# Ledger of designs, part 1: VH-VL binders against Large ribosomal subunit protein uL30 (rpl30)

Scores and structures below are computed, not measured.

Target 1, 158 residues: Large ribosomal subunit protein uL30 (rpl30), of Saccharolobus islandicus (c3nh88)
Amino acid sequence: MVELLGIIRIRGWAKAPWYINETLEMLRLRYNFNTMMYPKTSQILGMLNKVSPYVTWGEIDPDTLKLLIIKRLETAKGDKVSDSYVKEVLKIENIDTMVKQLYEGKIYLHKLDQYFKLPIRLHPPKGGFKGSVKRPYKNKGEFGYRGDKINELMRRMM
Unless a header shows other numbers, all headers, positions and changes below count from the first letter of the chain; antibody chains are not in Kabat numbers.
F, E and O are the ipSAE of ESMFold2-Fast, ESMFold2 and OpenDDE, as the mean of both directions, binder to target and target to binder. V2 is 0.75 times the mean of E and O plus 0.25 times the DockQ between their complexes.
[cut] stands for letters that were removed.
The coordinates of atoms that the task and the answers printed are left out; those that the model quotes come from them. Centres of patches stay.

## First folded at step 1 (VH-VL)

Design b59
Fold by ESMFold2-Fast, scan of step 4:
Structure b59 (fold): chain C 158 residues (1-158), chain A 119 residues (1-119), chain B 107 residues (1-107)
Amino acid sequence: as target 1 above (158 residues)
Amino acid sequence: QVQLVESGGGVVQPGRSLRLSCTASGFTFSSYGVHWVRQAPGKGLEWVAAISYDGSNKYYAESVKGRFTISRDNSKNILFLQMDSLRLEDTAVYYCARDYWEGYYFDYWGQGTLVTFSS
Amino acid sequence: DIQMTQSPSSVSASVGDRVTITCRASQGISSWLAWYQQKPGKAPKLLIYAASSLQSGVPSRFSGSGSGSDFTLTISSLQPEDFATYYCQQANSFPLTFGGGTKVEHK
């Protein structure tokens, strides 16, 4: 089972050095509230640590990933993702199978641009952020690694 | 400064074996997937094999499946390619290359090591 | 396997020329395409990744475009150091495959 990281950009472009902006663009997190998912590899973690003041991330669970696919992910044409669409373009049974294969490493969301609009675009969190986006999550802020609490935040932004 | 240095190439006879090495420095080797790419003299580039950052996933071109084995030693920062049952069509400069952010692009390459055959 | 067809195989050009190289995938690869430059006796150098993203340190005269199956590398104003062979590479799925190359040579 592959561990998957959900990543959300929580601070805008202004005041970021060029090399930070370059890394954010590589992760497809160019605009505030863009979200992407990547397998938890040392390379991805290294990139995230470089841009940590601008993003928050943690391990996404299967229930949250399924909700993200159903509520926020769009087809290339801008429609909601359905079981029928997944069967047609990925040749697999349904969204539950898609989630399973993402955790098995058989498919990667970041490689599916031809079928889905990426990055995924989230809303500001319901009730606003609890802390400052200019402080680390571990110090009553919002940026950086937040473990499984990424799931709670993502659900508030759907 | 990122560096990849290949070694182990040489003159070999058909049917024999050869082991290539690629020593990495200037970055956290254990954080990166790495690849072998070859180029026959006067010809284009051909991807040969890949190994994930932790060694758990390995991929091969059809032309080398069953004959070549990719491996890595993260404690020594070394990538290996064990080449068995070598054929004349394996004649090439072999490059090791670093995977760019799990994108399957090659941002840094070694200088290459030549594998060729005696008459 | 995804076949990458690159054209032209060679192009004769002069300094200051606009050079265009195309690459076609046998199936859709989204934006998962890279362009490399290779000079004689040297390892290739990454120019562009994700079809249009310019690699750090690469001059702005290089640009990439396209998505799906058709891709283009453009050199807006050829410089003396740009005479080289260029390769496209699909990064969509294993096995990874390269185009046959385009040699940009002196007219």
Scores: ipSAE 0.006, ipTM 0.509, lowest interface PAE 14.2, mean pLDDT 87

Design r30 (from r07 with heavy chain V99D E100F D101S Y102E G103Y D104G Y105W W106G G107D)
Fold by OpenDDE, look of step 5:
Structure r30 (fold): chain C 158 residues (1-158), chain A 122 residues (1-122), chain B 107 residues (1-107)
Amino acid sequence: as target 1 above (158 residues)
Amino acid sequence: EVQLVQSGAEVKKPGSSVKVSCKASGYTFTSYYMHWVRQAPGQGLEWIGEINPSGGSTNYNQKFKDRATLTVDKSTSTAYMELSSLRSEDTAVYYCARDFSEYGWGDAFDIWGQGTLVTVSS
Amino acid sequence: DIQMTQSPSSVSASVGDRVTITCKASQGISSWVAWYQQKPGKSPKLLIYAASSLQSGVPSRFSDSGSGTDFTLTISSLQPEDFATYFCQQANSFPYTFGGGTKVEIK
């Protein structure tokens, strides 16, 4: 089993220094409201800490991940993802099984860019951000690590 | 010590198949993608494909998609690369190589097998 | 596929020389570039990956730079053990591809 992080870009491109943009691009988070899933590793966490002021992340739960796949993930052709599509391209029975295998470490979203459009594009959060995007989450802000609360934010951005 | 040990040299006829093994040791076999790369004599490197030893999922270079099959045996920490319908152009040293990072993040190759020469000749 | 055009194909140099190897990607690949050293009859050895520091045991005279499409490997002061063939590799997208190689030879 692997821990999966949901990461959301919450600050724009124009204001970021080049070295920040470089790391963000490596994470496939080039644009605001882009989101990606990655396994929790020291390398990923190191990169996230580097670009902390421009992103927020936490542990994404299976229900949220499934919802994200259904509502916002697109096929390589730009269509909605269906069970039949997953079966076709991944030889996985359905989206539920796909989610299961993501958490089992059998597949990784960042490896599936030939089948899906990555990163996933989200909408601005319904109701807006609760805090300042210029402040850390732990200090009445929005950026940085927010643990399980990433799920709530992500759902508002679908 | 982290190491990859490959099977010995092979001599094959055109049209036949070859299966090269790569035994991993010194690390968690299922945590790192295993890649296969070949190098024709005096030529550059060519990526064949990768496999996730955890679930067996694969990604292939389209050039080899119909002829190459990557598999793993988790019980022995061994990866296999089978190439069918061999032709003279397939003569090369075949390498297994461990992904640089866990879970396929950062697709460079930090540990290489010693290579397996596959010679295809009539 | 992403082509990695590596130059020069060969370079003659002396011990102590500064050696620069260039790799140009056919499209933007961020910083997902790896550099390898290969000696005759041996497997490639990873020197550096842009997303990380020098590999363990790699001398500090090796360095890389670049982002987007243009990348460079530099050996600040060539040592006798550095005569070998060097390869770049893009790790941005499938299929992963390598440069054609640069053979660093003794002048």
Scores: ipSAE 0.730, ipTM 0.909, lowest interface PAE 0.7, mean pLDDT 95
Fold by ESMFold2, look of step 5:
Structure r30 (fold): chain C 158 residues (1-158), chain A 122 residues (1-122), chain B 107 residues (1-107)
Amino acid sequence: as target 1 above (158 residues)
Amino acid sequence: EVQLVQSGAEVKKPGSSVKVSCKASGYTFTSYYMHWVRQAPGQGLEWIGEINPSGGSTNYNQKFKDRATLTVDKSTSTAYMELSSLRSEDTAVYYCARDFSEYGWGDAFDIWGQGTLVTVSS
Amino acid sequence: DIQMTQSPSSVSASVGDRVTITCKASQGISSWVAWYQQKPGKSPKLLIYAASSLQSGVPSRFSDSGSGTDFTLTISSLQPEDFATYFCQQANSFPYTFGGGTKVEIK
């Protein structure tokens, strides 16, 4: 099984030096509230630590991932993702199976940009951010690693 | 047109209070933090504090925390700064200023009010 | 509080000159700096924020550079309307603080 990191850009592009912007572009996090999911690897964690003042991340759970697919993921043409679409383009039964295969490491969302519009765009969080986006999550703020609390934030942004 | 229009100049005695208003127009008032900054004559700028107009939460410069109160009235899109226990060194132009980015992450100020001169004299 | 030390305090220059203004933060502030222009009797005007982004309507002759503790505002070719006082501001930590200002005067 694969742990998946959900990553949200929470600070504007104008705040990042050029070398930080290179890493954010590699992660496909060009604009505020862009989000991506990647397998938890040492390479991804290294990139996240480098850009940590501009993003927040944590381990996404299957229920939140399914909701994200249903509510926010779009087909390449901008339509809602459906069981029929997944069956047609991925040759799998439905969205539940898509989620299962993502966690089994059989498919990678970031490699499916011919079928899906990536990055995923989230709305501003319902109720706003609870802390300052200029402080680390662990210090009354919002940026950086937040563990399983990424799931509640994502749900407020859908 | 995005603009901030402040109340008029005031002359106050030491020990009294002043309440400066700042009416916003041309944008979604509750989406942008409001800041207050002052400038004494011939001096630089000094940040007083910020307020999130959505929920009313505030952060203050500790120099002013016991004397400054920031509030908003969402129905009129108006922010207020009240400064109590006035001293002669509080003589300054007081500005309201909008955070340049939605939800306050920028903390730089793209739209400023015209300023309100508060003079504290006996 | 983070001190923003701005230099020079004033500069005399002619139209067409290149002017450089520096700010040094007393501790690291990443890229969380903004620059303002202020003319007498007027409110400050945001020029640049986050060490790269020009405010809408600001001429391209204004630019900045730096990160960490040392930041620079450059006016590449002064115009008559650029004679004013300039301030830097850090937005890294509460309280947000400003530099003491640099008055750009007609030589």
Scores: ipSAE 0.006, ipTM 0.523, lowest interface PAE 13.3, mean pLDDT 86
Fold by ESMFold2-Fast, scan of step 1:
Structure r30 (fold): chain C 158 residues (1-158), chain A 122 residues (1-122), chain B 107 residues (1-107)
Amino acid sequence: as target 1 above (158 residues)
Amino acid sequence: EVQLVQSGAEVKKPGSSVKVSCKASGYTFTSYYMHWVRQAPGQGLEWIGEINPSGGSTNYNQKFKDRATLTVDKSTSTAYMELSSLRSEDTAVYYCARDFSEYGWGDAFDIWGQGTLVTVSS
Amino acid sequence: DIQMTQSPSSVSASVGDRVTITCKASQGISSWVAWYQQKPGKSPKLLIYAASSLQSGVPSRFSDSGSGTDFTLTISSLQPEDFATYFCQQANSFPYTFGGGTKVEIK
């Protein structure tokens, strides 16, 4: 099993140095509420730490990932993802099988951009953010690593 | 020592198919994408496709009109590239190459096989 | 497909010279560019990936710069072992594409 990180951009337009903006672009997090998922690796963690004031991340669980696919992920044409679409383009039975294979490392979301519209865009969180997006999660804010609490935040943004 | 060792040179007739092997050693085979790249004599490099050895999922350069098929055998840590309906223009050195980063993040190729010359002649 | 245009196609320079090779992408590729060195009869060797990350074991005289569409590989002081063809590669989108190559010949 692969440990997967869900990542959300939570701070809009950045008057940051070009290299911070380039790193966000490489992660496909150009705009506020852009969301991506990547395997947890030292390279991804290094990039996230470099841009931590603009993003929040943590380990996504299978139930949250399934909801993300059903509610927010779009086909390349902009339609909702269905079991029949997954079967047609990925040649696998359904969305549940897609989720399973993502955790098994048999497919990766960041390699599926020909079939799905990436990055995923979330809505602002229901009830708003609980803390300041200008402070780290570990210090009563919102940015940076938040562990499994990423799942709670993602569900509020679907 | 991380290395990729490819099968030997092949001479094929137009219309036939060729299957090149690439045996990996020295690293976790299923953690890195494997790419195939060709180079015609005196020419530049052309990307054929990639495969995730963990599940066998692939992405191809559509220039080959689905003539290329990438597969893996996890038990032997070996990747294969089959190219069918061969033409004289397919004469090239074919390379397997490992993605630099785990799980397909790098998309740059740090370890290369020695190359397999495929000659297609009438 | 994203086209990668390299210039010059060839350059002749003396040992100790600064050599600059340019690569232009037909579309924005952020920093998803890698540079390779290939000597006659051998496989390509990765020099630099993701614009500016020098591969282990590659001499510090090799460097790159650029982002978006315009990229440069620089060899600050040519050595005899730098005789080779150099290629850029974009990794922003499928299919991955390479530049046409630059042959560097030194005395």
Scores: ipSAE 0.662, ipTM 0.873, lowest interface PAE 1.6, mean pLDDT 89

## First folded at step 5 (VH-VL; from r30 with heavy chain S31N F100Y S101Q, light chain A91S)

Design r111
Fold by OpenDDE, fold request of step 9:
Structure r111 (fold): chain C 158 residues (1-158), chain A 122 residues (1-122), chain B 107 residues (1-107)
Amino acid sequence: as target 1 above (158 residues)
Amino acid sequence: EVQLVQSGAEVKKPGSSVKVSCKASGYTFTNYYMHWVRQAPGQGLEWIGEINPSGGSTNYNQKFKDRATLTVDKSTSTAYMELSSLRSEDTAVYYCARDYQEYGWGDAFDIWGQGTLVTVSS
Amino acid sequence: DIQMTQSPSSVSASVGDRVTITCKASQGISSWVAWYQQKPGKSPKLLIYAASSLQSGVPSRFSDSGSGTDFTLTISSLQPEDFATYFCQQSNSFPYTFGGGTKVEIK
């Protein structure tokens, strides 16, 4: 099984150092509210720690991932993702199976950019952020690691 | 030691198919994408496609228009590249190459097979 | 497809020389560029990837730079074992593509 991290860009900073912007771009998180999913690896965690003031991340659960795919993920043509589309391009029976295979490490979202528009573009969270985007999540803020709390935030941003 | 060992040279007629094997050892086969790259004599490198050995998902260079088929046998840690409808232009050394990042995020190739020469001639 | 225009196609140099190889991408590819060394009759060898450090065993005289569309591999002081053909490769988008290669040969 693969640990999957949901990552959201939550702070835009025009004056961010170039090396920070470079890392954010590499993560496909160039703009605010851009959202990606990656397997949890030392490389990803290293990058996230580097750009932690600009992003928040945690373990995304299957239900949230499914909602994300249905509501916000777009096909290469900009349409909503359907079971038939998944079957067509991935030869997977449906979205539920797609979610399952993502957690099984059989497919990776970041490798599917020929079929889907990445990153996923979310809306500002309904009701706004609960804390300051300039402060760590652990200190009445929003950026950095937030564990499974990423799911609540994602749902408010769909 | 991490290594990829490919099958031997092939001589094929136009219109036929060739299947090259690549046996991996020294690492967890299913944790790294396997890529295939070819190099025509005296020319540059051309990416054919990649496969995730964990589930068999693939991405292909559309240039080959489905002539290439990538497969794996997890039980033997072996990757395969089959190219059908061979033509003289397919004459090249074919390489398997491991993605150097676990789960294929790096997208650079750190371990290469020794190459397999495929010659297509009438 | 993303074209990687590599230059020069060949360069004659002497031991101790500074050698610079450039790759220009037809569109922005962030920092997803790898550099390879290939000697005659051998498989390519990964030297460096922009998103990573130098590969194990690669001398510090090799370095890379660039972001967006312009990328450079530099050999600060060419050594006898460095005479080979070098390739750049982008991994930003499918299909992955390589530069045409640069043959570094002895003057």
Scores: ipSAE 0.011, ipTM 0.613, lowest interface PAE 8.0, mean pLDDT 92
Fold by OpenDDE, look of step 5:
Structure r111 (fold): chain C 158 residues (1-158), chain A 122 residues (1-122), chain B 107 residues (1-107)
Amino acid sequence: as target 1 above (158 residues)
Amino acid sequence: EVQLVQSGAEVKKPGSSVKVSCKASGYTFTNYYMHWVRQAPGQGLEWIGEINPSGGSTNYNQKFKDRATLTVDKSTSTAYMELSSLRSEDTAVYYCARDYQEYGWGDAFDIWGQGTLVTVSS
Amino acid sequence: DIQMTQSPSSVSASVGDRVTITCKASQGISSWVAWYQQKPGKSPKLLIYAASSLQSGVPSRFSDSGSGTDFTLTISSLQPEDFATYFCQQSNSFPYTFGGGTKVEIK
């Protein structure tokens, strides 16, 4: 089993230092409100800590991931993702199975950019951010690690 | 010690198929993508494809998508590359190579097999 | 496909020399570049990946730089064991592709 992180870019490009932008680009989080998923590894966590003021992340749950795929993930052609599409390109029965296999480590979203448009583009959060984007999540802010609370935020941004 | 040991040299006729094996040891086989790269005599390197040993998912270089088949046997920690419809241009040393990153996030190759020479000639 | 144009194809150098190898990507590839060393009859050996990530056992005289499209591998002071062929590789997009190689030869 693989622990999956959902990562959301929450601060814009314009004011970020070049070395931060470089790491953000490597994560495919070049633009504000971009989101990506990665397996929880030491390398990913190191990168996230480096760019923490510009992103927020946590453990994404299967229900949220499914919703993300259905509502916001696009095919390479820009269409909504369907069970039939998943079957066609991934030879996976449906989206539910896709989600399952993501958590099983059988497939990884970052490896599927030939079939899907990545990163996933989100909307600004409904109701706005609850805290300051210039402050850490743990200190009445929004950036940095927020654990399972990433799911609530992500849902508001779908 | 982490190592990849490949099968021996092959001599094949045009139109035939070859299947090269790559046995992994010293690490968790299913946690790293396995890549295949070939090198024609005196030439550069060419990426063939990758496979996730955990579930068998693959990505191929489109150049080989119709002829190359990557598989794994988890029980023996062995990866296989089969190339069909062989032609003289397929003469090369074929390498298996482990992905640098666990779970395949980074796609450099840190551990290489010793290579398998496949010669295609009439 | 992303082409990696590597230069020079060969370079003659002496022990102690500074050697610079360049790879130019046909499009932006962030910092997803790996450098390999290959000696005759041997498998490639990973030297550096993703900018300044030296592999274990790789001497500090090896360094890389670059982002976007232009990348450089530098050997600050060439040693006898460094005479070999070097390759760059991009992992930004499928299919992964390699440079044409640079053979570092004894002058």
Scores: ipSAE 0.472, ipTM 0.854, lowest interface PAE 1.4, mean pLDDT 94
Fold by OpenDDE, fold request of step 9:
Formats: structure tokens, sequence, C-alpha cells
Structure r111 (fold): chain C 158 residues (1-158), chain A 122 residues (1-122), chain B 107 residues (1-107)
């Protein structure tokens, strides 16, 4: 099984120096409220730590991931993702199976650019951010690692 | 030690097929994408395709999509590349190469097989 | 396909020389560039990837730079074991593509 991280860009592009922007771009998090999912690797974590003031991340759970796919993921043509679409392009029976296979490491979202529009675009969180985006999550802020609490935030941004 | 060991040199006639094997050891086979790259004599490198050994999903260079088939045998930690309808232009050293990082992140190639020379001649 | 135009195709240099190899991508590829060293009869060896730290065992005289379309591999002080062919590779988009190579020869 693969540990999957949900990552959300929470600060503006213009606010970051070039070396941060470079990493953010590599992560496909070029704009505020962009979100991506990546497997938890040392390289990903290294990159996230580098750009931590501009992003927040944590372990995304299957229910949240399913909702993300249904509500915010778009096909290459800009349509909502359906079971039939997943079957068509991935030869997977449905979205539930897609989610399952993502956690099994059989497929990876970052490899599916030809089928889906990536990164996923989220809305500003309903009710706003609970803390300052200029402070770490661990210090009553919003950026950096937040563990499973990424799911609550992500749901508010769908 | 991470190692990729490929099958031996092949001599083939035009129109035939070749299947090259790549046995992996020293790491979790299913956690890394396996890539195939070829190099014609005195020429540069050409990417053929990749396979996720975990689920078997593949991505091909369109140039080879109709002729190349990538497969894996998880039980033996072996990757295979089959190339059909061989032409003289397919004469090259074929490499299997492990993806840079686990789980398909970072599509550089950090570990390479020793290469398999495939010669296509009449 | 993304074209990686590598230059020069060959360079004659002496031990101690600074050697610079350039790759230009036909379109923006962020920092998704790898550099390889290949010696005759051997498999390519990964040197650097994505403007990150050097691979294990790669001497510090090797460095890379660039983002977007222009990328550079630099050998600050060429050593005898550095005479080889070098390749760049982009991993931004399928199909992954390589530069044409640069052969670093003894002057």
Amino acid sequence: as target 1 above (158 residues)
Amino acid sequence: EVQLVQSGAEVKKPGSSVKVSCKASGYTFTNYYMHWVRQAPGQGLEWIGEINPSGGSTNYNQKFKDRATLTVDKSTSTAYMELSSLRSEDTAVYYCARDYQEYGWGDAFDIWGQGTLVTVSS
Amino acid sequence: DIQMTQSPSSVSASVGDRVTITCKASQGISSWVAWYQQKPGKSPKLLIYAASSLQSGVPSRFSDSGSGTDFTLTISSLQPEDFATYFCQQSNSFPYTFGGGTKVEIK
C-alpha cells in the first residue's frame, strides 16, 4: 500500500522567490488553491519541506480522495469525472476502484495528465482559513504538514 | 545492492520479434517504474516506454506503441520488452532502467541494466 | 515531442579545464532535466536530476543549472575519468527525450 499525500497551495505565486517557485512548479502547484496528490516519498517530502511556507499537506483519506475526484477533478476536456469515463480511459470499472488502485500503487494521479486536468483547482475554504497562512499549522497557522487534518481543509475547499 | 541483469545479445531477421528480459534484484520490484531505452550504434538514447510493475500500467513512446510490448513477472522480479516487426533500424543496445524514485516520481533513470545488443540483419 | 538540443556535440578539453554543456528544450519543461555520463561500452550513469543534489558517488565538480528551456551541465575542473559522452534528458512530458550527446575528448 502507498501512502498518499494531499497537497494544497495556500499562498500566492508572486510572494515566492524563484527557487521556491521552481519547486512549486515542479509540484504542479503554480497557483493558489491548486491541489495535487503524490505518493509519500523522500523526494516529495524534501520538496514540500522546501516550499512549506506556501503549501499545506497531509495524508489524504479514501473518502476525501473520492470526493475530490467527483467534485473537482476534471477530464482533459473539462468535464466532470464519471464512472464511465474512468472505465473508458483507465480501463477501471469505476471511481471507487480508481481510488482503491491509487492507494494500491497501481496507478498514480501525477501520471494521468493525458486523461485529467492537473493540478486540481480548489475553491477558497468555506469559512476561511482558521489560522494565518503565514504561520505553520503546528503554531496555529495553516502552512506545512497537518496530517489527516488535510482532509477537513480539502473538503471545505471543494 | 540494486542490480538489473538483462538477457544476452540477440541476432534477428527483419520482420521477426525479440523479447529482452531484465531481472531486478536488491529492491522492491513493484515499487519502481521500469523504463526501456535503446541506443543505436554511435547514436543517442531513445526512450521506448515505461511500466508500473505493481499494476502493469504502461506508457509508450508513440514511435513504438504498435510494436513494443512491456510486461513484468512479479514472481521473478523480471521485466520484459518485446519488439515486433523488427527492422535494420532497430539494431541497438536496449537498456532497462529503474525509475529514479519509488512510485513513479522523478522519471530519471538511476539504475541501468548492462544492455542487450539486438542486431537486425538480413 | 519535446526536442532537447544539446551543444556542443563534441568538445576537446584538457585536465583542469572548465567544461560547459548546454541543452535547450523546444518548450518549457520546468526543471525536469537529468544528466547522464556514458563511457564506451558502458551503460549511462545518472549524474544529476531536477537541479537537485548530486547522485551518490558523483564528484562535486559536476553541477547543473537552469529552468524552463535552457539547462547547463558544468564540470568545474575536468579530470581524466571525466572523458566521456554526456546526455541530457527531459522527464516533463511523454515521450521522454534525450539530447544528442556531448563527447568530451582529450585535447
Scores: ipSAE 0.852, ipTM 0.935, lowest interface PAE 0.6, mean pLDDT 95
Fold by ESMFold2, fold request of step 9:
Structure r111 (fold): chain C 158 residues (1-158), chain A 122 residues (1-122), chain B 107 residues (1-107)
Amino acid sequence: as target 1 above (158 residues)
Amino acid sequence: EVQLVQSGAEVKKPGSSVKVSCKASGYTFTNYYMHWVRQAPGQGLEWIGEINPSGGSTNYNQKFKDRATLTVDKSTSTAYMELSSLRSEDTAVYYCARDYQEYGWGDAFDIWGQGTLVTVSS
Amino acid sequence: DIQMTQSPSSVSASVGDRVTITCKASQGISSWVAWYQQKPGKSPKLLIYAASSLQSGVPSRFSDSGSGTDFTLTISSLQPEDFATYFCQQSNSFPYTFGGGTKVEIK
């Protein structure tokens, strides 16, 4: 099984250093409230540590990922993703199977550009952020690693 | 030692198919995407496609999507590329190449097979 | 498809020379560029990959620079073993594509 990191861009970069902007571009997190899911690797964690003041991340669970696909992921044409679309383009039965295969490492979302519009765009969180986006999550703020609390935040942004 | 060892050279008639094998050793086969790249004599490199050995999912260069089939046999750590409806322009050296990074987050090919010459001659 | 336009197609140089090879993408690819060396009759060898990371065992005389669309491979002081053909490759978007190659020849 593969651990998936859900990553959300939560601060702008108007005057950020160039190496920060390049790393955010490589992660496909150019704009606020863009989100992506990547397998947990040392390379991804290194990139996240570099851009930590601009993003928040944690381990996304299957139920949250399913909701994200249903509510925010779009087809390449901009339509909602459906079970029939997944069956047509991925040759799998439905969205539940898509989620299962993502956690089995049989498919990776970032490799599916031809079928889906990426990155995924979220709304600002319902009820606002609970802390400052300019402080780390561990210090009563919002940025950086938040573990399984990423799921609660994502649900408020759908 | 990390190695990719390919099957031997092939001579084929137009309209036939070829299946090239690529045996991997020295690393966890299912953790790395396998790519196929070809090089016509005296020419540059052309990407054919990739496969995730864990589940068999593939992405193809559209140029080859109707004719190329990438598969794996996990029990033998072997990748295969089959190209059908061969034409003279398919004469090339075919390489398997390992993605540099695990889990499909690669940006380069760090280990290459020795290449397999496929000659299509009428 | 992203076109990778590589120049020059060949260069004649002496040992000790600085050699510069350029690669231009038809659209922005961030830093998703790799560079390969290929000697006659052999498979390509990875030199540099995204974020200007030098592959293990590659001499420090190899470097690259660039971002977006324009990328450069530099060999700071050419050695006898560096006479080969060099390719750039983008991995930003499918299909992955390569430049046409630059042959570095002994003068």
Scores: ipSAE 0.007, ipTM 0.659, lowest interface PAE 8.1, mean pLDDT 87

